# Ledger of designs, part 164: miniprotein binders against p81326

Target 1, 226 residues: p81326
Amino acid sequence: MLHFGGFIMEINHISKILEKEREEYIRNKVEEYLKQGFSKDDAVNKANQSWRTYIGHRIQDVIYNLLKKFLKDSGLKVTTDKALNNRNLPEELDKVKRLIAINYGEYLFLPDADVIVYKVENNDIKIIAIISVKNSFRERRFETTYWKLKLKESPVTSHIKVFLATPDKDNEISYKCPNGKPKKMRIILEYELDGIYFLKEDFEETEKAKHFGKIVEDIIEISKKL
Key: E = the ipSAE of ESMFold2; O = the ipSAE of OpenDDE; V2 = 0.75 times the mean of E and O plus 0.25 times the DockQ between their complexes.

## First folded at step 17 (miniprotein)

Design N37 (at its last look DockQ between E and O 0.37; V2 from the best seeds 0.00; counts 0 for: pae E 5.5 > 1.5)
Fold by ESMFold2-Fast, scan of step 17:
Structure N37 (fold): chain B 226 residues (1-226), chain A 83 residues (1-83)
Amino acid sequence: as target 1 above (226 residues)
Amino acid sequence: SEEEEKILELLWKALFLLLEARRLAEKGDYEEAIKKLEEAVKLLEEALKIAKELGNEELIKLVEDLLKRVKELIEEIKKKLEE
């Protein structure tokens, strides 16, 4: 069977290139800190801290560019939370922002929507999905589930699919316990979210937990039902 | 180094061309897909030359692995064109 969808092989290369970027980033940052007079151990620790911040934004950028490129021929548009925070927001993006905002009494807040997929039909905007990008789960383990549950409360946002995209390098949510049971965090995330897309090869795929390459076809299928 | 940054830049460009070719092939646009993959081959050959001059075995392997994947996809698409 010749099947080019799913990007399964390409996901492995994305991960490998990001790992080489990490190695070079760390080397350059260690050298920089050593030149400033820091010890080797301090330089390494500072470089690793810097990388943790950098990689989050880097993965978001990669996912944004991939989705923007592959969804364009399906009549779907892609934007980012960062774009929605610009001072001079175009009318179309202002409408997108209003359609994903969550009501907290007298206040409106945006969910953790690193990447947003929407469509424009007859001058009307329909939000298809938001994708939360997480490199690690050390601090904000269930933030994405919180936003999913809040979006479900309103008829304006209840149809919006909430996806998590992650390399899960540390096997925090792809690890399986010896008794075959997934860890609590994985169980909760998979139960509450509409999907988890892994930027890694080695995990047990389920109906909701898939290789990242499947996200394009899934989003297109969802958009056809709206 | 600047050379390592150039290799990574070429790897990303080649990967995006591979992904674009995969999308085109999935829609049946095999000739355009091959064109994109041939562009990826040229970028990867440039990256391989730089990696070999630099003597970075890990980057050489990464470039060769992606180049192999691109060439495999070209052959798969060519078989479809012959049907």
Scores: ipSAE 0.186, ipTM 0.617, lowest interface PAE 4.4, mean pLDDT 80
Fold by OpenDDE base, second read of step 17:
Parts: structure tokens; sequence; C-alpha cells
Structure N37 (fold): chain B 226 residues (1-226), chain A 83 residues (1-83)
């Protein structure tokens, strides 16, 4: 019965810590670029560009670590597409890799899978969910929906839930019809995906669009049905 | 700086402990939740010390805010244990 308000505060702390990490990161990168002979303005610009790339990975890492920790007690395992990008995989991860692969005829390719949740039962692996993590939607707006649709095309992967996790800082998908105007991206993402989870409070909640705090419970519930 | 990095590391560790403690408390494991929160307090106190030594007011405030939250959660859980 700990009030939902408490978890929201913790999410706010994540944002604050990331902001301080940004300040430190930018400072260090600026110094690095200055030492390389760039002008102050160029160094700052390059540092900011570097941060935009870095913050995407950082949020992914935070979400990965959170899910890994919170799902562990439920006997669920978590990995990433990066961890699967190896020639020599442990048997378990090799099986995971094969179970999320998409068939393109002569080739198998992996979907973008920032976080992969699976369970091991009787030496069989069941993929439960793929979580795509996006900080912003400036680029590749429907990439996650593409992978969801591709996963649906095979009976091997059709059961895999695909979720999007985002802070949506720019309110690109937080509301369906702000000011009576439909937000195409929100509507399509919510329709095609199994769920959208917001690392923020200010959003339109629906059956599929929820606060990130609910993702652990939802995943556990799905895992029980598989 | 190395000190700022250390503060941030401590903050992340403490935050994860806080989140874990909250989950434990939701499951009714109040004793373990309190242990996690007490560990978080120690980490945050260390972070606060470093932040004060640096004179970084923004980091001090950030650490204090999280420390306040952790302490509030401890008190909330203690009340439930008494119930």
Amino acid sequence: as target 1 above (226 residues)
Amino acid sequence: SEEEEKILELLWKALFLLLEARRLAEKGDYEEAIKKLEEAVKLLEEALKIAKELGNEELIKLVEDLLKRVKELIEEIKKKLEE
C-alpha cells in the first residue's frame, strides 16, 4: 500500500541524477575536445552531440538494470541485443537469440531489442517480452512497430510482447488528442504495440499506456500465462 | 571530477536500494526493506559529505532530497510494522 506517488518521486530522481550526469559528461567532453585542438564553440557542440547519443544508452542501461533486479525474484531473466551480438554465446543466450530472430528468407536478423525478458522452464526458454527504450522520437519513430509486426508474422515469435519505455520529455506521444488534434505517433504506437510505459507523470493513461512502475507487474502476469 | 562521479555513483546505488525497498515493502517484506533503506542512508550520507566538501550546492540539494525520501519511506514502513 505504498502510495503510487512514491514511485513517481523516484522516477523524478532518476531524471535529476541523469541531468547531473549530463553536466559532468559535457564538461569532461568539452575538455577532451579542447585538448584535441577544437575551438570552445566546436567543443561544446560536439559534446552535446555526444551526449545525445550517450543519454539514449544511459536510459537503456537504467531500465535494463531496474528490470533485471525487479524481475529476478520472479525467476525471470533479462538480457539485451548487445549481449547477443557475440559469436560465442552461452547455450542459454544462443537459444534466446534464435527465439527472437526474424526470418527474411535467406537471412535471419534480430529485432531491435534493448531489453529481452525470458524464462527458463525445464531447460526450455520462453521469450516473454521485448522492451524498446526511446528517449526521443526524432528519428525512427515507427521502428518499434515495424519489429512488432515482423514478430507477429511467425508462430515462433507471435506471442512475444513488445513494449515501449520512454520518458517522452518532449510530449510527442504523451497524449492522444491534445487540443482535439490526433497525435498520429501516439495512436499508431499504442495500436500496434502491446504497451507503452512512461517514465513520467504527465501523460494520458489508457489500457495500453501506463506508468513505467506497472511494467514489472505486467511482465510477471504475462509470464504466468505462457 | 572524480569526486562528482563518486557522488553520482552513490546516488544511483542508493536510488536502486530505495526502489528495491519499496518493492519489498509492497510484498510485505518490511524488515528487509528497512535494511535496504538503512544501507541507502549510509551511501547518501557519504555522498553528502563529499558534496559538502566540494561545495557543490546543487549536488548537496540532490543528495538531501533523496535522503529525505529514503527517511520518509523508513518511517512509513515502521508505521506499518506497528500496525
Scores: ipSAE 0.406, ipTM 0.785, lowest interface PAE 1.3, mean pLDDT 90
Fold by ESMFold2, look of step 18:
Structure N37 (fold): chain B 226 residues (1-226), chain A 83 residues (1-83)
Amino acid sequence: as target 1 above (226 residues)
Amino acid sequence: SEEEEKILELLWKALFLLLEARRLAEKGDYEEAIKKLEEAVKLLEEALKIAKELGNEELIKLVEDLLKRVKELIEEIKKKLEE
């Protein structure tokens, strides 16, 4: 009914502002790392990683708050891997942590999850989904699929849905076959994950690849079946 | 700088308020969508003030253009609500 078409162009203008600021951020951060004694190559790599973390952290905060707000009325609760890494966890979060942990023999590790959705029924906790927020696919691009595969290995965790949320600014996974050539990263991520949710309008929509605005309804529907 | 970081924070917050308002408007929740857009306007106005303090004409122009479009969207939704 209401059209946000003009805002697609405004989002691109915001991206242009941020891209110019990125150039200055990277330059300043390289200078900082050089002063700390890093080589130029290491300083550049660290500066680029710092920028990705900086932007990613902001996107993660928005996703967390939006999910927390819209899932609350459905009896669903939301937490983060940062909250689960605190030393003195409340009992509820300690249970959440234990329910997503992966066994590596003598070691027990949490998957790399940014946002975790769960429900509580009479002190029983059911993990519904984890959402990984990715801003770039330059390094460890299939890490989210690894965690999905590990969760599938146990009947205790195999029901947990694993979603990817991304602005995908550089169109690394926005289309399956750009220019007629299969994009390996998009195809594998879509095949292995339970869903990819784009924080933009320009992408190839499929049953699993959707606009981020649909994630709330999808999570609610999944929770009704568990 | 701290000012650049603040502008970035305000722009991202405004962006995701706009996405939230879009979802609300698509559900027919026009009054709540307007509230979210008005909140975004406040954030963009603060960003504009900081951009002017920096003297960055490109940033001023871009924030002004974005602010104008958000205000136009608010008026569009208000018209639909009164119909």
Scores: ipSAE 0.087, ipTM 0.456, lowest interface PAE 5.5, mean pLDDT 81
ESMFold2 (binder alone), look of step 18: mean pLDDT 86; pTM 0.844
OpenDDE base, look of step 18: ipSAE 0.391; ipTM 0.775

Design N38
Fold by OpenDDE base, second read of step 17:
Order: sequence, then C-alpha cells, then structure tokens
Structure N38 (fold): chain B 226 residues (1-226), chain A 83 residues (1-83)
Amino acid sequence: as target 1 above (226 residues)
Amino acid sequence: SEEEEKIDYLLFKAMLLLYEAKRLAEKGDYEEAIKKLEEAVKLLEEALKIAKELGNEELIKLVEDLLKRVKELIEEIKKKLEE
C-alpha cells in the first residue's frame, strides 16, 4: 500500500499558507481598535472576528474561481450572491436571481449563496446548486440549513442542491461521534444538506460528507439529471 | 493582493489534483495518478514563480517543500509501475 500519508502534509501546508498573515493581521487590527477607544479585550475580540471574515472571503473567492474553471468545460456557469446584488443585472443574472429567490409573502429574499451553479439551455436557466462556504461555524451554525429548508418549500426551488464547503479548521463537524459523543452540528448539517465537502483530509467520510475534490463531479452528475 | 489570490488558487487546485491522484492510485490506476501529479507540479511551479516575484521567503519554502513531496510521490508510483 503506497503510504499516501504524504497527502495530509500538503493540506496542512495549504492551511498554514492561508493563516500565515494572521498574527500580523490581528496585531494591526488590535492596534486600530485600540485607537478607536475599545478596551484591549474588545479590540482582540473584534480583531479575531475581522480575521474570520477576511479569511472566509478569501477562501470563498478561491472556491468560486475553482468551480468556475472546472465547470466551464461542462457548459455550466457560476455566479455569486454578491454579483446578484445589483440594480442593473444582465438578463441572464436577473433570471438566476429570480430563480433562487425565496417567497416571504409580500417580499422575495435571496438565500445566502456564496456560489451559484446554473446552466443555460434553449434560453432557459436551470439552477443546479448553491454552495455555502464556511471557514468556521462559530456564528450562524445552521444558516445554510435554514436556506435549504426554505428552498425545499417551493416547487420552483425544491430541486436546487445545497452544499456546504469548509476546511473545518477547528474540527467542528469533521466527525460525527468523536470519543463516542455525537456532534449535533455535524449530524444535523449532514442530514439536512445535500452534501458537505471538506477541504481537508482528516474527517469522517460518509455518503454525504466527502472531500471537496468530489464536488465538481457531483455537480456535473446532478446537472445531467435536470 | 491579486498575486496572493492567484497563489491561493493554484495551491487549492494542486490540492484537488493530489486528492484525485491519491484516489486513482488507491484504485491501481497509477498512470492516471501520475498525470494528475504532474499537473499539480506545473501549478506549484507557477505558484513558486509568483512567490519568488513577491519575495515571500516563507511561501517560497513552503511551495518548494510541496513540490519536493509531489515529485517524490511521482517517483514512488513510477517504481510501482515497474514492478
């Protein structure tokens, strides 16, 4: 058996690269918040929160670009909720926006959709999947689940797959029952979502919990059935 | 920076290829695994180039280490093919 133990090391290195600027970033932000009149403890907390937001966006952008490139050859298109937050949308994106909107009676709201995968066939748009990208689950742990459930409530959106992509740096959902204790968040997310994709090796693999490398294949397969 | 984002992209793409290669190798498809790893090498080399342009020594070292490991994996798989 080829000791593929080396692949774990590569992932760890990537994580290190992504976090390499953390200390400097935190230091600078703490200083900034202190100058604004915050206490030391508040400054540290705010700096850490700022970092989480920053690194989360960075990972999201990378994932977006990866999916866009890998899915292009399959004729699939990719956009983001941010791109849809414009008053003057191209016709195609305006249609995408309408096709993912959730009905709240007098109002339509968009789900959190870091990445949206869709196809265009005969001038008709079909939404394939929404991917939520989360670096950590400290805040809004079940937000993605909420949106999945809301999307299921309408025949217009019920077919849309909702995936979670995460490095899960803090091992919050990597295992279902570490040390014999069930992790509620992992179990619920896996149950409610169409899939969880990990940007790491050290996780409990299941039918719905896979390595991120599988997401492209899975999306392509889903697209063929629509 | 745009360059840093590009490096991140390259590293993630390389990671995906490594996982694909691992899967292929586990299935005994060593030839295709090697192809994936070779593609990963190309991506990492590009990342290395950018890292050097940025003058980031830590990043340079990290990418070099990754390159070394990937190349070692290729050689290990090649040896298995010759067996």
Scores: ipSAE 0.023, ipTM 0.389, lowest interface PAE 5.4, mean pLDDT 86
Fold by ESMFold2-Fast, scan of step 17:
Structure N38 (fold): chain B 226 residues (1-226), chain A 83 residues (1-83)
Amino acid sequence: as target 1 above (226 residues)
Amino acid sequence: SEEEEKIDYLLFKAMLLLYEAKRLAEKGDYEEAIKKLEEAVKLLEEALKIAKELGNEELIKLVEDLLKRVKELIEEIKKKLEE
């Protein structure tokens, strides 16, 4: 029979690049702090703290750039929460921000929308999907599901698809127990979210938990219905 | 870097073609599956060229291994087409 399983693991290129960047980033930052007069232990601690901030943005940037390139020909646009936090937004991005904001009485907050896909039709904006990017599930395991549930409460935002994208290097949500059942965290995330896209090969695909490469086709298909 | 981003784009595009080829092969559309895989080979060869220019040995090995596997898959599907 034809088997494609071995190929997709090699496409975990994003994770491998980020691991290589980590080693060099930490080395360079340690040297920088040592030159400033910090002890070796303090330099290492400061370098690790700096890396945690850097890696979050790096993974988001890679996913943003990939989606921007591959969705452009389908008339779809991509932006980021970083772009939406600018003080003086272009009119188009200001509209995007307003269409995803959640009301908490006197306050409006953006959901966990690392990457946002939208389309413009006759000067009207429709939000297609929000993608939350997680490198690990150490804390805030269900933050993305909280935002999904909040978006469902409003007729303005209830159509917006909420996706999780993750390398899941530590097999926190792609792991199967010896009895073949997924863990509680995986069950809840898959149930509440519109999809989970893994930047890895070795997991069991379901209707909602897929290899990251399928996200482009899925988003295009969703956009045709809007 | 710009070069690393370009490798990411090429690998992502190749991944989409691999998914398309899998769906086509599962439907018995072997000729179209081969065409998609041959397009993926071109993208991977471009990625390999850039990886070699960067001197990133891990990326070179990753792309070479993937390229070898895709070429092997083309030959496997060609055999199916002959049956």
Scores: ipSAE 0.005, ipTM 0.309, lowest interface PAE 11.0, mean pLDDT 78

Design N39
Fold by ESMFold2-Fast, scan of step 17:
Structure N39 (fold): chain B 226 residues (1-226), chain A 83 residues (1-83)
Amino acid sequence: as target 1 above (226 residues)
Amino acid sequence: SEEEEKILLLLWKAMILLEEARKLAEKGDYEEAIKKLEEAVKLLEEALKIAKELGNEELIKLVEDLLKRVKELIEEIKKKLEE
């Protein structure tokens, strides 16, 4: 027998290494809330809610740092929506912000652009891709598709690729129904978005639904065509 | 750290190659499966170098264990080719 399953399990231990951070985080947050006067049960509940927010940001930060590191040699730059909401924006980032902002009458809003990839050529900025990072689909399942559809409405932003990156721990878009059909959410997200990159082992792989490791080569290939 | 995130990306790229090799081996394309596994070895060797520089004993052990298993799998597939 060939035993490929063991390799998948061992790579899953990377998630477990990151999960060890959870135990310490929860312990520290419980102590913090207890010192603030919350009951033990309330402190535990609040610490778990805090962890859910923290891990979402942690995954975003990991993706940002990985993309920044591996795209640099290809002349590509990476930023975040958090950086673009800074009051003291460098000229380059101010231009990036202008190129992805969506007009709602008298108001301008940024899309759900957790990570943004762009290039600078001859002092001109071209946005390559926006990556939305989702740890859970329970409440805002189609938010990324909404922003993709809005970006398509303008010739300034219609070329921008919109990707979803997700561990999909609850198998909400990687699980197959008993009849072998993908879930409606998976079908809609794959249809509307330019790609889905999974931070997990098992899912139905397609031309647009791939393992996260493929994102670097895909972005580089897209940038060559712009 | 930034180095840990680079290791994670290398491990994820290696996982994709391992999955591609599994599909190729399932189809009987053993030579192509070996090539994918050899690519995974290179990524894991890079990850090991970074893990050692970082001094993260847990990551070093994990990457070394993965490298051993991938190299063992290559030898197992090579034996099938000789049958």
Scores: ipSAE 0.014, ipTM 0.391, lowest interface PAE 7.3, mean pLDDT 78
Fold by OpenDDE base, second read of step 17:
Structure N39 (fold): chain B 226 residues (1-226), chain A 83 residues (1-83)
Amino acid sequence: as target 1 above (226 residues)
Amino acid sequence: SEEEEKILLLLWKAMILLEEARKLAEKGDYEEAIKKLEEAVKLLEEALKIAKELGNEELIKLVEDLLKRVKELIEEIKKKLEE
């Protein structure tokens, strides 16, 4: 058996590259928090929390930029929820924002949408997919699932595919039943979402759980059916 | 930076090719697998060139390690074809 096993060119290397900055980042943040009057222990904890947020955003940015480039040739456009948080939006983005909004009666709220893929045809916008990027699964394990379910409740948004992209560094959802024990999070996420895309090679592949390299092809295929 | 983005894009493309090669090899299509891997090498070499131009030692090391591994894999598959 050609043990391709050791040859995982993991996009995790991108994560690893980004993580090399961790020590310096933590040191600087600890110093900053100490200057603010926090205890050493509090400063360290806050620095670690800050790092988690920081690295998460960087990974999101990388994925956003990659998707933007790869989908451009297919005539697909990419934006983010952050870009939609402006009061004065271009007409196109204002339409995108309205088309992903979830109705809560008196209020409309946007789902968490790290990356939004859409197309423009004859001045009409069609939302294709929302990609949630998670570096790790901590307190908000099923947040993406919640948004998927909410989007399904409206005929306006029910067609929107919701994908999760993750390096799953801690192997929280890489396998369904490691050591014979079911991983509830993996099973539920795979069931509820339209797909999970791993930025790693060491995972249990299924119809819905794929390598991140397949996401572009899948999105393009979906776009053709809309 | 724009150059860093290029490197990331190249690495991603290479990764896709590696995955395709793996699947081909699993099916016994070793010749086609080698072709994919060779294409990946070209992309990685380009990435390495850019990384060197940027002076990013971390990226240089990463890409070099990947190149080494891909080349080793090619040689392993070639040996299997000769058997």
Scores: ipSAE 0.025, ipTM 0.385, lowest interface PAE 3.8, mean pLDDT 86

Design N4
Fold by ESMFold2-Fast, scan of step 17:
Structure N4 (fold): chain B 226 residues (1-226), chain A 83 residues (1-83)
Amino acid sequence: as target 1 above (226 residues)
Amino acid sequence: SEEEKKIEELLQKALELLEEARELAKKGDYEEAIKKLEEAVKLLEEALKIAKELGNEDLAMEVEFLLLFVKLLIKRIKEKLEE
């Protein structure tokens, strides 16, 4: 589809904008903290911590908007776990919520699915994929894997693809050890998940670990088989 | 290193508590099993903190995986106890 070229151009543009936003954000936050009486080192450290929280939400929003834009012409719909947690849900989103819920005996819980792709056919909803967005792996690095393993336990949810999307700027899962093998975290995530999509250029692609630009085509292809 | 030895000791103690909890759960002593697993969580959280401070990401990841597993066991046993 023509949209694939447009999608790749948008990703390249967004990457440049996010880096520019980072420089401006850090500069402004450092100035703010210095005015509050913090030392230069403390101000820089606090600004970097603030950016990590900000960028996490910013990347989720970017991914959500890109997928919504480029999947709509394929009859695919996109929502978020934030939307599903609203008190008053439209019937369609209420059905999506029920189809993604995980059974814990007598209890049902929603996975933390940052972005959800689904389709509607003959008044029936089919969940295609959930995408977990991680800016860093300092905390909850196996949360996505846990939800994938739980979804596999039910016939209702076992078909749902679970993807990880990450810039991996700290090279936590894209870096190879001196012996040429990936880090253990990368091996586990790639083995258990259906795919990892990197918002970066400098890594070695595999069948399951790809540049983020390929996600639209992959989702459309998966959807055709359902 | 001395820190790596400390992590090894914490992991060994946590695994011993996990085995004790399994034996207790096997006998239907779910409340005592949960107590043992919660003790293991504290040891694993300490081990994770030390591993992160050392910058040993591979070790930190292994500890975090075990911690996640133990927390899942606590949840499953609590559900059984509420039946």
Scores: ipSAE 0.000, ipTM 0.128, lowest interface PAE 19.4, mean pLDDT 76
Fold by OpenDDE base, second read of step 17:
Structure N4 (fold): chain B 226 residues (1-226), chain A 83 residues (1-83)
Amino acid sequence: as target 1 above (226 residues)
Amino acid sequence: SEEEKKIEELLQKALELLEEARELAKKGDYEEAIKKLEEAVKLLEEALKIAKELGNEDLAMEVEFLLLFVKLLIKRIKEKLEE
């Protein structure tokens, strides 16, 4: 059943929420900053900066919901690292958590995993992919790469695909060699990761760098091979 | 600004079209739903253009994201109609 109605509803809801949330969020933040003694102009500027951070998280949520919906028909499941931080996890999610954990000797830590895609077959869980969502690359530019490398070091996690999803608003990684100058970040990310998916049209497409619209198909294909 | 208001109007209209498309899809009228979504794409593309011209990167990103979703919906529906 094309959960089309549900998808549209979610999109509409998200869009409406994002718009409504922006106005309300900015209003509330402006008021907060005014109470802190900032000028009106400063309060507005700070509110806008805060919104940028907030919208980044909202994009993650949207991507999560999108993947959840599109992968549902394929029998694939999705979760988030945030969901795995709970003390009382359902058995299924506890298994997922253990299957993505990275060994640091005395400690196990989870990679940053905005979205985790897995399948359940015969009560066995197989982790398929981790998707990192980045709105900008101003901070922690190679964090996703680090986690990919760490996951690759263990036979337990080496099969897990690591993808980056980004609108790349500032065109930091949209092109490999703009104006003949290599973009180190694009080159390194594309080399180390299993794929980069752009939430935009204006980018240099390669085998690993694709439009976000391809991510579902790619994940499904990977899932069939595992 | 006047341009920002225009973007908001376009987004609102696009959302209305999405709702219409939803209702059509519920009724099994997928072809008509696609038409509504395609109209929404046009509005969103216009909104995107204005947002970019204004240099409002945040708004442009929001519009782009919505545009992506609508396009993906259209693609999915079309694929299903071909099966």
Scores: ipSAE 0.000, ipTM 0.232, lowest interface PAE 10.7, mean pLDDT 85

Design N40
Fold by ESMFold2-Fast, scan of step 17:
Structure N40 (fold): chain B 226 residues (1-226), chain A 83 residues (1-83)
Amino acid sequence: as target 1 above (226 residues)
Amino acid sequence: SEEEDKIMELLFKALFLLLEAKRLAEKGDYEEAIKKLEEAVKLLEEALKIAKELGNEELIKLVEDLLKRVKELIEEIKKKLEE
């Protein structure tokens, strides 16, 4: 018999330890903003926003590097929306950008696609999935859902799987009410999205809400059907 | 810090290797499962080195405990290869 559950719990515990170190980060950023002439209250608010942005980017980078490594042997490629916003794009990435961009009349916008998985066959590009990485849900709870619905409106993009990846450290979408029912936000996100992958252990797994480690196998399986 | 971010990266990479090892073991592919776990050990040893450089006692203990458990899991899978 093999047991792996404890390892996932340790990753969650390490994440919580790193979050405790945010106090030093916040203190240093508050000092920086005070030197720039901001009030104490503004400096604290800006420092907290800076931390949320910083940790969010770090989680995105980790997910990008992990997917790039583990999907390589399956012939799948991985890129980021950051890479696609470069003015001097390689031809392959320029084509990827065109295949996921959404038209708003005079304007083209990329969806909230922190990580993008695609394949190249005979010089043709097929987008497999986009992954939105969220560290918190306080202000912009349904942005990933909005982009999913927009992508479904076009035959060019309707096949693209839209996943959410989140540590959900504050139990914002893994929480259950005392009566055992999920909160409205969790219900809507799970219903509209193709999957939610948690970077935590303590949640009730469903067909669409899974441990993050399953994302590699799921993406490979999807790519075989395209 | 950059060092703490590196530890997190190494730990997530190790997690993926453990989950891949679980998939392989469930398929009966024990030799490949052991190989993936040995790769995870290398990543955790790197994380331990960085944690020691940071002097973070909680991280040091946590990574040491993880290393011990992964090595125990390797021995458990090796026993499944016996006869």
Scores: ipSAE 0.012, ipTM 0.349, lowest interface PAE 8.5, mean pLDDT 77
Fold by OpenDDE base, second read of step 17:
Structure N40 (fold): chain B 226 residues (1-226), chain A 83 residues (1-83)
Amino acid sequence: as target 1 above (226 residues)
Amino acid sequence: SEEEDKIMELLFKALFLLLEAKRLAEKGDYEEAIKKLEEAVKLLEEALKIAKELGNEELIKLVEDLLKRVKELIEEIKKKLEE
């Protein structure tokens, strides 16, 4: 058996490296907020919030770049919700934006879509998947599920697969029933979403819960059926 | 920093290739597995270069350790191809 065991430790190390930057980041942000006139407690709280946002964006960017690279050979394209938040969009991205929009009567809103995978065939755009990237599940535990359900309500968007990608550092959703106790969040997310992809090895694998390394293959397979 | 972000990007890309290589090797496709690992080595070498330029000893050590492991895996797979 090829000893890939050491490799599992390396993904964990990347997470640790990102976390080591935290102390310095927090210190610098605290100083910044103190200079702005915030109290010490407020400065610390704001710094921690800033860090969560910062690290979330970094992980999102990494996943975006990975998917962009590995899906390119299959002819698939990727974008982000941020890229769609422009007034002047290229025609292609304007079409993508319209094809993922959710109807709220008088208003159209975009789902949270950290990564959007689509294909262009004969000048027609088909949305394949939306990938939500979550580093931790603190306040917005079921937000991705909400968007999946909303997308499912329209025949225009019902075919769009919604995936969650996470390192799940705190093991919030890595196992369904650790110690015999059901993890509500894991069970619901796995039930409602089309897949959960872990950027770690220590998790309970199921048909829908897989290692992130499988996401490219899964997306390509889905794209062939559309 | 932008450089740190680049290192992280390279590391994640390398890790993805390692995972693909593992799957390929498990299926008996050793030749393709080696190609993926060799690509991973190139990415890690680039990451190492940037890490050294930054003087980040922790990143340097991490990347060096990973490089060592990947190279060892390549050698292990090559031995299997010769058998």
Scores: ipSAE 0.041, ipTM 0.455, lowest interface PAE 3.3, mean pLDDT 87

